# Ledger of designs, part 40: VHH binders against Flagellar brake protein YcgR (ycgR)

Target 1, 263 residues: Flagellar brake protein YcgR (ycgR), of Thauera aminoaromatica (c4kar8)
Amino acid sequence: MAELSTPSPASPAPLDGGRGDELEKFTLRGARQILQLLQDLITHRGLITAHTGGGHSFMTAVLKVDEERGRVVLDPSPDPQANRRALAAPRLTCVTQLDGIRIQFPLVGLGEGQDKGRPALFAPLPAEMLRLQRREFYRLQVPLAHELSCLLKAEDLARKPVEVSARVIDIGAGGVAVVVPTGAAEFVIGGTLPACRLALPDGEPIELDLEVRNLNRQTQRNGTEQLRVGLRFAALPRAADTRIQRYIFKTERALNAKARGGL

## First folded at step 17 (VHH)

Design LD99 (from DX1 with Y50F)
Fold by OpenDDE, look of step 18:
Structure LD99 (fold): chain B 263 residues (1-263), chain A 121 residues (1-121)
Amino acid sequence: as target 1 above (263 residues)
Amino acid sequence: QVQLVESGGGMVQPGGSLRLSCAASGFTFSTYAMSWVRRAPGKGPEWVSFISPLGGSTDYADSVKGRFTISRDNAKNTLYLQMNSLKPEDTALYYCARDLDLWDSGRFDIWGQGTQVTVSS
């Protein structure tokens, strides 16, 4: 009777190096962003799978963020052996999910101790956190109150350059959807709009190139026809990408808080 | 509906033991810190014990330390309090409480109806 060795669940393959550039877009490195995300994990009571290596993992949670000491407080495992493995590991790989978004972050320098007499695990704040938002598909619906706008540099029917101020209705990491009055400009799918300006609430407009990806005519309740234009970011500077991501994150948080009955 | 239901209380002699249980329903039990709180006749509520969501961290009031043990079974959505070496001073209505925060808040948002523990000779 050959004991069928149930194949040990394959350690998630190290994210192949070529995807590194794409992963950088999803990696948070800012101290404030990291702190906020950790706090969000606490607020949402997110359970974390902590991988210690060798195919071993245990469940934990962020119990507290100690900003003064620059550390996270983690829930120890009820299994002493899991805690021993965790403490012996040079690195923990923490995996969790928040609002359908996979979050991954490393913890280095794990130790055990007490906080106010309670046993806990401690680690320095992570240097980076990966937030795998399927950026390609996620679009934040922009609240009307934010009044996001994009100045489009387009052409009219006579191919004369025109500037059109468009309201942004949704935004993602890959682009924006805007609404323009019908006949304000001529848009061609696959066409590039150079040197456009996206206005965010947090500072000066972002200059960027936009590619037209979709055109949809919409009739408003009042009978007015508008054109919805889906635009892709053709060339987005890193600083601009960071600002856009920050805006999305902040807005999502606010919307979720409101949905939960938060003011 | 979110609910906590305590059981296992009773009358015991000094030096006796009891095991309290608290059945949780209507929420994700494994994601909340839990506490036991007691109220003796004519006294205010007294915190007794704390346990973290996964059960890896526990805490006790000095009055019960070494005698009481808090535990949880997240698969069964149940909180426990093993009480040994009971004293007349332990006579109280014992409440299961859900901690509002995961750590150090001392605030509770949900309570059970309580179970009576009486220690008398």
Scores: ipSAE 0.881, ipTM 0.953, lowest interface PAE 0.5, mean pLDDT 89
Fold by OpenDDE, look of step 19:
Structure LD99 (fold): chain B 263 residues (1-263), chain A 121 residues (1-121)
Amino acid sequence: as target 1 above (263 residues)
Amino acid sequence: QVQLVESGGGMVQPGGSLRLSCAASGFTFSTYAMSWVRRAPGKGPEWVSFISPLGGSTDYADSVKGRFTISRDNAKNTLYLQMNSLKPEDTALYYCARDLDLWDSGRFDIWGQGTQVTVSS
């Protein structure tokens, strides 16, 4: 009886430093804004996944905002071990959703105590709260059944121009991730690939400039090495943006319908 | 339809025990704080116990503290009240109620029909 190791919920990938500037647009730092968002979480009874590190998390809720004391009151876990882990953690990463928008915020200085004789967890108000509007950060995983391709105009090791047909793995409003054979081209982080062509199913390929943002070597199950390339849309015409958004929306809807047993 | 249905009431002798259940339907039970409230004959409603949405926080009236235990199973959408060391003064109609607020409220927006608890020799 092979114990199916339930894959440990992947720790939210550290917000890679290069995404920092883009994330700042969605980061609330104002005291009033933070208070309002926390109050909104209370009003909407939003449950929060609090990550304590090491692959551990527990469910909680903001029960109250104590503005006078500058703290949040959190619902303790019914699991004493989870509470111990939470209290031992130097930082909680709290994740929730409000109106379909992902909200993420850190809590530091967690303590236990009582409010009006009721057991509770307490933390100082977060210094920042990230509100990720789906539209900009959502990346659709491209279904294998609906392959997208991107023709990359790159250079080889000899700086000779080469064209590489790449499979698109994921797509969002801000860019694409593609896979290419190892050695197909030389990619430099921060480099621009001009006049590339993104093929969508709804018409002619979109010509666009791409900026290389990340490079990851991946070994496939069959032992083949591939290069995953994260690409940002450097200059996207409005018409192209609209087409990409439409594709994402349509595909997401189809996937959701299939997941609900409608197909 | 939002509904709360209490069960488990009955007649017991002083010192006896009962376990009340409240089945919730029509709303996301795990996101609401819940309370037990009782009404004795000829008396007004008395708050008995509180439990937070995830069940990590509980509270009790002084009259029942140490004798009653509130709990919940969010997977079953059920609220419980374990009552031990029952006294004649505990005789009442017991209601489960949905708290309007998550923490500070003595306000309830939904009530069950109640279950009768009678403690008599």
Scores: ipSAE 0.880, ipTM 0.951, lowest interface PAE 0.5, mean pLDDT 89
Fold by OpenDDE, fold request of step 20:
Order: C-alpha cells, then structure tokens, then sequence
Structure LD99 (fold): chain B 263 residues (1-263), chain A 121 residues (1-121)
C-alpha cells in the first residue's frame, strides 16, 4: 500500500510583480527597516518558502543577519537538489507570514559557504522587502468545486455592450481575478465595468462595480488561450464586503482543515 | 508542556554503535535548532552536535567528528544522534537540548532527562 504522500501544503505563491504600483506603498527599502524585519523573522522563528523559479521551492529560515558583512544567513535545505536549484537561480523569492502579515523579499547573489564551520546559504541583504497586511492583499485561490463566477458587463471590439460570464480564480477583500475566453470582450486597464454580478455560494449575486487592474494572457495545457483579468472592487457596500469576507474565511478554514488531514 | 525525552542509550563495546532519539513535544519543533550535549562522569557538560531547524546545517565537536551524525525528522518531532565507532571516552549521559537561538548562541533553554551511554569492554 503506497502511502500517498500528502501533497505538502501549497506554498503561498509569490505575488506577481505586475502589481508594482500598488505594492510600492508596502515596500520597505530603508536599511534599518529591512534589518529590523529580518530580525523579527529570526525572533519569531519564521519559516520561509524560498522560490527558485520553475515551480520549485524549498523551506528555509533566516538564521542570522550579518550586518557587518551585509548578508543574511539562511538554513540550507536538507535536500541537496533544492540547494543546487537555489544556487543556480538568478533570484530567490522568499515568502513568509509573520503575525498575519505577508512578507516577501528577493534575494540575489545566493552562495553557499560556512559560518564558523557550519554549512549555510548566504545572500546579500535584500534591497527591498514587501510587507502586506492580509486584509488588503490576500487572495484566496478559489477551489474549482466552488464554481464562483462573475458576470462582467463589458464591451466588445466594436464597443457593443456584452455580458461575459467569467470564472473567478481568486478572491480577496480588494477584488477578484477572473478568466475569460480570449476575444470575449475588450478590457482596458483602468477601465470600469459597472453593475457586474459576483456569484457566491451563500446567496444572491452581489452587484458591484469593477475596475480592470491587470490583464494576462494564459495558455492552458490544452493549448487554449485564456485571458486572466485582475479586477478591483470599486465602492463595495458593507453588506457585500461582509459576505465576501465570510466566504473567504470559511473557505480558508476548510482548505486548512483538509491540508491538515482532518477531512 | 515543553518536553524532550531521550532514548536509545545503553552499554556497548568499543567500536560499537548506538542511535539516540529525542522526542520533542509542547513546541513547534521544526522552528528550533537542536543540540546534543553530554556529561561524562566527573566532567562538565560538553556540546556534541548541532542541527538547524530544517536540518540543512549540522555541526560537531571535534571529539566526535566523523563518528557521530545528527539528524531530525520534523514530521515526527524527533531528533537523532547516530553514534559510530564509539570509544570509552564517549561514556556519558547524553542530553537533547533545544537551542535558545537559531544560530551562534550555544545556549539552551530546554533539556531532556538524558540517556546513559556506556562504552566499556
């Protein structure tokens, strides 16, 4: 009986750099702030998911901040292959959470060596660190089984009004990401989609205005091209916000319970 | 309650091997560096080995280098010490210890009760 290795809880994916402007206000660049945040990670014993690219990641921790040498000391992976990947990567994207705050930072120039005879990974201090409070930027990956949808009121290439039913792939307090067939509508970044309808499992659709924030073309495994549209909630009624938050919380709890083997 | 419980000690002849285990409970084991420390009769405590939280970094006292191997299973909350080529000088009470700091401190805040290792012909 092959013990089905329970898939390691999906390491939080790095936030895509495409939201650069919105993330700037949450980005720390001060040397003292960076040092303090790294020290906080040490103090709180925060484990870090280090993304090496290509869908690979490993767990690490900041073991020490060497201010004199301007470097961080990281815990190597017990997997030599992970360390090789990390060292070969031009950039390491580190993701962690501290007290409900998402922390993300790049490391460039990773090397291996020894500190006082102990094997370690070394990197120069990060030039910047992103600190995001969960409430504003957390995006729940919507389970496929939930079949969340958003009816988008958009325009086609001829500027004719069209309604597009879009699958919601992620949701947060600030907005949703949806996927639409390529060519279903014309989307303009910064454009407003009025009177859209977000369907949640708990009741009637929520009517809301959406602002287009990003557009990404994606090719599916089957070769079909889809458009991922990042949408921000415009002025969201309090009741709608509450419903969205409740859905997110309930879903997260369920996913976490499943990940812990409790279901 | 935070607890460390050592096991696997015993009597062995010179050149023999033992594997010590330390079961951890009451704390997030995977976020702590761990060490083995031993105390020989009539001597003070001697640090033996160190392992980082994720197990990617290990360190050994010169007296045990090449003979001892520290490892951990974070899923089982267990620390191990494989001891090979044992010598009479390795006779001691072996303690599992939680490192206070992740790196460089050599300070410990939690200790087990210890397991006796006796190397004798």
Amino acid sequence: as target 1 above (263 residues)
Amino acid sequence: QVQLVESGGGMVQPGGSLRLSCAASGFTFSTYAMSWVRRAPGKGPEWVSFISPLGGSTDYADSVKGRFTISRDNAKNTLYLQMNSLKPEDTALYYCARDLDLWDSGRFDIWGQGTQVTVSS
Scores: ipSAE 0.871, ipTM 0.957, lowest interface PAE 0.4, mean pLDDT 90
Fold by ESMFold2, look of step 18:
Structure LD99 (fold): chain B 263 residues (1-263), chain A 121 residues (1-121)
Amino acid sequence: as target 1 above (263 residues)
Amino acid sequence: QVQLVESGGGMVQPGGSLRLSCAASGFTFSTYAMSWVRRAPGKGPEWVSFISPLGGSTDYADSVKGRFTISRDNAKNTLYLQMNSLKPEDTALYYCARDLDLWDSGRFDIWGQGTQVTVSS
């Protein structure tokens, strides 16, 4: 029989900085909440990817919380160069996952020393920790065969209304990313596109307002220029949210079934 | 199902070297700190060495410091103890042990069967 889909492993890459406002409601800043979450990582033996910048990272773990001194004790890397990069970095961005929940937190002021004669890395307790359920951070990469599209009600370069059918390349609880031909419409970061229509395979299109969050021009292999537009769902009705989550679930289930059958 | 299997023991002359191995199975090896513990004839268990889960921190009993080196290969689920400059006092049954704690050692829940090291002429 078909296996249930499991959550993806912890992502080694930090979440994009452009999500700052969107992520604030998932950010823990209370000292007791932070201590408890760090202790949960210890209890569950969470492995952490610590990003030191420049595309470099190393594996570590929280070994102990020293409440008396207000610091965490981290497992050093067996690679001395990774430790040197970590100590030189102005901050570490730590990423891990606990029971399908993504956890991300900064560590600043990393130092090297000993605890009871054992070498370790130390940092003050983080001032904040991001705690996201899979639903809040997950973006399904939409299979090309689904031809998932979103009808955008935008303006052209002359500020005249246009409708642009955009291919959806990823979709999550908070938004979609789409591609359109460069020049098909003008998009302004922070702008709202009202009454757009997201076409899912199993029902009527969903009418929703979208907010432009990011824009990236890219050239395809055949030389064609496209614009990748990151769109946030503005005020998403619960029924629409339910349909989106069901699409994500069904698509992942179908992908898992194909992978098993394709041995 | 959880198992630790030591190997590499044997007889060696004083001043010689020996490398012990411990194969781990049935658990996620890389999330546990590990130790070597030994039991000499007529004596109780003596902690020998510690290594952190990812291998970046090691510690040794004073009696072996500078002569023994603990290491691990998490890709192979294997713990090692390189023993150099062996002395007759190192004669013991050597066990690898899984630590319940990540850092403050002393609570071992799983032990191997041990491998005998004998240092004698």
Scores: ipSAE 0.625, ipTM 0.861, lowest interface PAE 1.2, mean pLDDT 87

## First folded at step 18 (VHH; from LA92 with S107Q)

Design MC4
Fold by ESMFold2, last read:
Structure MC4 (fold): chain B 263 residues (1-263), chain A 119 residues (1-119)
Amino acid sequence: as target 1 above (263 residues)
Amino acid sequence: DVQLVESGGGLVQAGGSLRLSCAASGFTFSSYAMYWGRQAPGKGREWVSGISSGGGSTAYASSVKGRFTISRDNAKNTLYLQMNNLKPEDTALYYCAKQDYEWGYFQYWGQGTQVTVSS
């Protein structure tokens, strides 16, 4: 019999670095690099979204790295159901964005235990981590109060145009991420959405072409299923680029001033 | 377990055609966007084409647009790539991939099917 994956409930989920050729340069595989990045997450106290599958997730943080045992230690959820889903999942997909840089890594073989008398989750060090540290991947988290929106000109099941109004959740020099109801339109990585309209608070909406770069499923607290669509600006007009950069820097200044007590 | 089995590759002269198939099992095929990728000898992997879960949206790399057509049959759990007007530059190991909605990107799952285009 050929070499096959051993059947088990804890079999590792396959990990692909995404589109392969485009993500490889952002993939860290060296043990030293991975330890350094995990320590950076600890030092910055980065908030991590841990996806357990089926659109479920919980918030966590890396508490420490146990180098002797080759493990990371995570903060468990206060929701016991989230912890049970995490422990049952073949893979925990961890996503964080601190200082506008998206970091993503898988954890397999998650277990529970205690760390210094407190409940904790444990996993082996990830074999790979994505660090999307590049100009077009830098993203400002849009404050909820701003309610930025983007009108997407997408396609339906019949391959016909459909318009979807989507909330913008982050924005950068290279693109936006939006959320839409599951099933609102047909999306595929590499697909182009021409003549979309990005609404910024300072003027008329910007008409621009978008390309789908990533797709995530999620479930809101009210049980509503959503699709998170990561979009890249294609052939961004210079006037539009200027307006987007102005929004980003103005918002960054305002957020930094608020964080420092309004100085 | 997710299983993707590619077939339909072979040796063909430039200008010829091939149709690749990808048989899928172990997941609800109609709920996932699907993709074709390729890896030429000594090169990195290259995205080729994608199709949305219902088939309503398709996408192609610029190097193959107009020559390749992606399609799917959700009743047969099968993904296809019709390749026309093949060029020597299309020589590669072709593999299919499933959208990973937790990871946010797609994954390559099989050993692929070899396409060799002679001049």
Scores: ipSAE 0.717, ipTM 0.927, lowest interface PAE 0.7, mean pLDDT 84
Fold by OpenDDE, look of step 18:
Structure MC4 (fold): chain B 263 residues (1-263), chain A 119 residues (1-119)
Amino acid sequence: as target 1 above (263 residues)
Amino acid sequence: DVQLVESGGGLVQAGGSLRLSCAASGFTFSSYAMYWGRQAPGKGREWVSGISSGGGSTAYASSVKGRFTISRDNAKNTLYLQMNNLKPEDTALYYCAKQDYEWGYFQYWGQGTQVTVSS
């Protein structure tokens, strides 16, 4: 009777949706880096989703880093059942965000105890932490008054070509983020949108190819769902690059002047 | 609970073909873009292919473009990867991944299926 080793649900490993991007470049393994990142989580009171497997999770926080004992202290769940699941799990997968950057790390060897008379969960320091930086390039938040838009050439569910006018919310040297109505077109990370048109205030639209790098569903304040699409410039002519850079610098200068009370 | 179960891997000679399957459960499959990734021995995980929720848009890594075809059957909650003209460099553990629309990336949830291409 071959014990069908129930494949331990492999903890979902986040992959950067980037073409050929190795997850390894985002993995911190240095003890100092790990400690600093954990301290940052403490300082910012970052809420952590701890996954215990089997589709179960609970909210926690890093309360303390005990460097002397080489352990991290976590806030237990108010749900005793969640804590039991956590303690029984061979691995805890912790997921959080700091400054818009996704952070994920495993904890192994979870135990319960008390910290300063309060119930706490303890685990050895993680051997590695994933810090997924979304963007390598600085991106300017586009003022709403500028009404930057990008005409996206995409396909619908029937693979019929559609044109979607998307509002540009941020722009950098490497690409743009846009928002589109949910269901306006089909998108996939790694997909190419050819012959799109980026409209800048200073002249004719720039024709360019875009690559989808990120897809986020966002709920607006009015309750309407929209899709934020992170797009990379696949091929940008030098002239277009210059125009984009000029726009960014000009806008930044204006924003800074305004912030200083000059406008 | 989200579950992804990959199958269809095996040993094949260079120039051969395989068809991978990924059975999905625990979520509304038709509402999510899906992806294939792979990890070769001693290398990091790499993106291979993606397909939009409705299947209207597809994408491929440059290394597999023209040889691999991603498809999906939303009625069966199944993702497929047809791999043709396989090369030794395609040897890897292949994973099925689900789009994460909260974080903007995708996550692998399966154990993977081993593909070995002999020279």
Scores: ipSAE 0.818, ipTM 0.944, lowest interface PAE 0.5, mean pLDDT 88
Fold by ESMFold2, fold request of step 20:
Structure MC4 (fold): chain B 263 residues (1-263), chain A 119 residues (1-119)
Amino acid sequence: as target 1 above (263 residues)
Amino acid sequence: DVQLVESGGGLVQAGGSLRLSCAASGFTFSSYAMYWGRQAPGKGREWVSGISSGGGSTAYASSVKGRFTISRDNAKNTLYLQMNNLKPEDTALYYCAKQDYEWGYFQYWGQGTQVTVSS
């Protein structure tokens, strides 16, 4: 019988393909950007977890970039089985961090050879690299004075549409968290809420599709139970993304100025 | 003590059907959203489907949508997964899970039930 497992606290697992569309805007495809990022990994001697599929991985590092031949040179594993799995894999998924920034990239066409008489692994330069900065997962706590709201298009007990006006308590590039009375609608992780409306202070409300990611209950001092619903943005248009980022930056700058207050 | 007991797995041919059950005890079943997950050989555990506490909202992974149906009977404290048009890729140990409203996600409590789909 399989052992129960809880979420891993320390594993650098790849971000999976279920996030493909939402990650595209954080994907570097420019050759100069890719070369610079690889050089930064070399300079910081960053350890890379290379995933070969089937739950297998090994530790490696980028030893150098061979610009003339368009290749990266990797440290081979001391385990020859790991090297054979890597060479047989259709691709490696490489995961690492640099200065708290998560970096992920594929390598295809891996080969074995020598570099200055030492064993090494070789691959063409990756065509893309994923780079997630703090702002891509950061959540601003919404000041009460802003009174941000989101009109949710949810379902009731009878699976019929119901509209719920919910207060937004935090907002980031990827989603919002809202608060609703317990029982106002039926929510489940993975559920989708099409055509919701997010009201920002500037301009008309934004129409967007939301997906439920988290559900928390809290009891207020007056005995009222509320549900905190964590919601992911699906398929944001660039204009909506820009408005959300602008709100976050403007509000964060205002809060920082207030915190420094006295001069 | 929270207990979730999965059953109904077995060996089936591709294209066949199975119905999984999850018997729940030790908590007020009707107050919790419930989920199915699975773990294929050599892979991590993945979410398959979820159903809200009253049954008003359901959700499915794209790989099973249209083939699998989650349901619940709150009078019997039982969660179900009807699996139709089974494929070899569906071979996995299937687990039910209970929403954790303090953590905000869900957690697996049972031993699972094995589903094996031959080609």
Scores: ipSAE 0.773, ipTM 0.940, lowest interface PAE 0.8, mean pLDDT 84
Fold by OpenDDE, fold request of step 23:
Structure MC4 (fold): chain B 263 residues (1-263), chain A 119 residues (1-119)
Amino acid sequence: as target 1 above (263 residues)
Amino acid sequence: DVQLVESGGGLVQAGGSLRLSCAASGFTFSSYAMYWGRQAPGKGREWVSGISSGGGSTAYASSVKGRFTISRDNAKNTLYLQMNNLKPEDTALYYCAKQDYEWGYFQYWGQGTQVTVSS
């Protein structure tokens, strides 16, 4: 009677490996990308929270990018003590948001000086910038089983109206990311898609205007190329917002319950 | 290597017109959305306009909408910006940008072309 040794359940792969890879996808290390993002921060006069460590931070802004010298110019704090802390810190962690996207980057080697006769802080250009496409608004990764879709009203190559049913891959209070087949429609950042229809699992589709914010080409495992389109809600009725929030909350709760072994 | 070379800038009076060109090389031009940005003196670079890879979709900043027209000739690997009814506020260095589909945004590559609008 050979005791069939029940194979020991495979230890769950440590959850930590997946988070690192995700972070890398959102980390910009290209010099041009970094410069562009810094310029965008300047353009939008984005307020930056600079963390100096020890629970201290101050508000600043990127004033200028000096490409020739490879440095960024920051607005000093009106608080001299904050500036002293900043200068003493081995590293600043700068956090900001642009178009609902969290941006985080380190600055090292901070110095003080003058820019055009005004006090300024200087640092070498960051070696990396984290652009968490995840809008501060928790973007829920939509479970595949939910089959959320968004009917996009777009134009084709001939500028003819075309409707594209796109799978929603993530959703947040500020927008959605969808995937479309390559060539299904023409997209451009800043473009508006009017009168689109977001289908949630409950109720009638939500009609809304969408603005294209980012475009990513993704290659599937099968080698098929898809276009990921990041879309901002351009005009969201209050009722629609409530429905979206409800969906997100409900889904998150379900996912958490499942993760806890409750389902 | 990706190259974008802007041209067509110059001095023009308010109400005048200019047509900018961007010659693209080093990549499959027809496969990329393209953009124009500008940087005024002492200001950051701002997005001006975008056009999809095939030209079927266009977008404009509110400040230039109705006055500027973006277009492209994929056979010539050239991006255009027709600027009409120019204003002093349009004075800037104008840059061409290429979509980065890996990053998800667009990148400027060229040196820009100066547009100066006199009052």
Scores: ipSAE 0.859, ipTM 0.969, lowest interface PAE 0.5, mean pLDDT 89

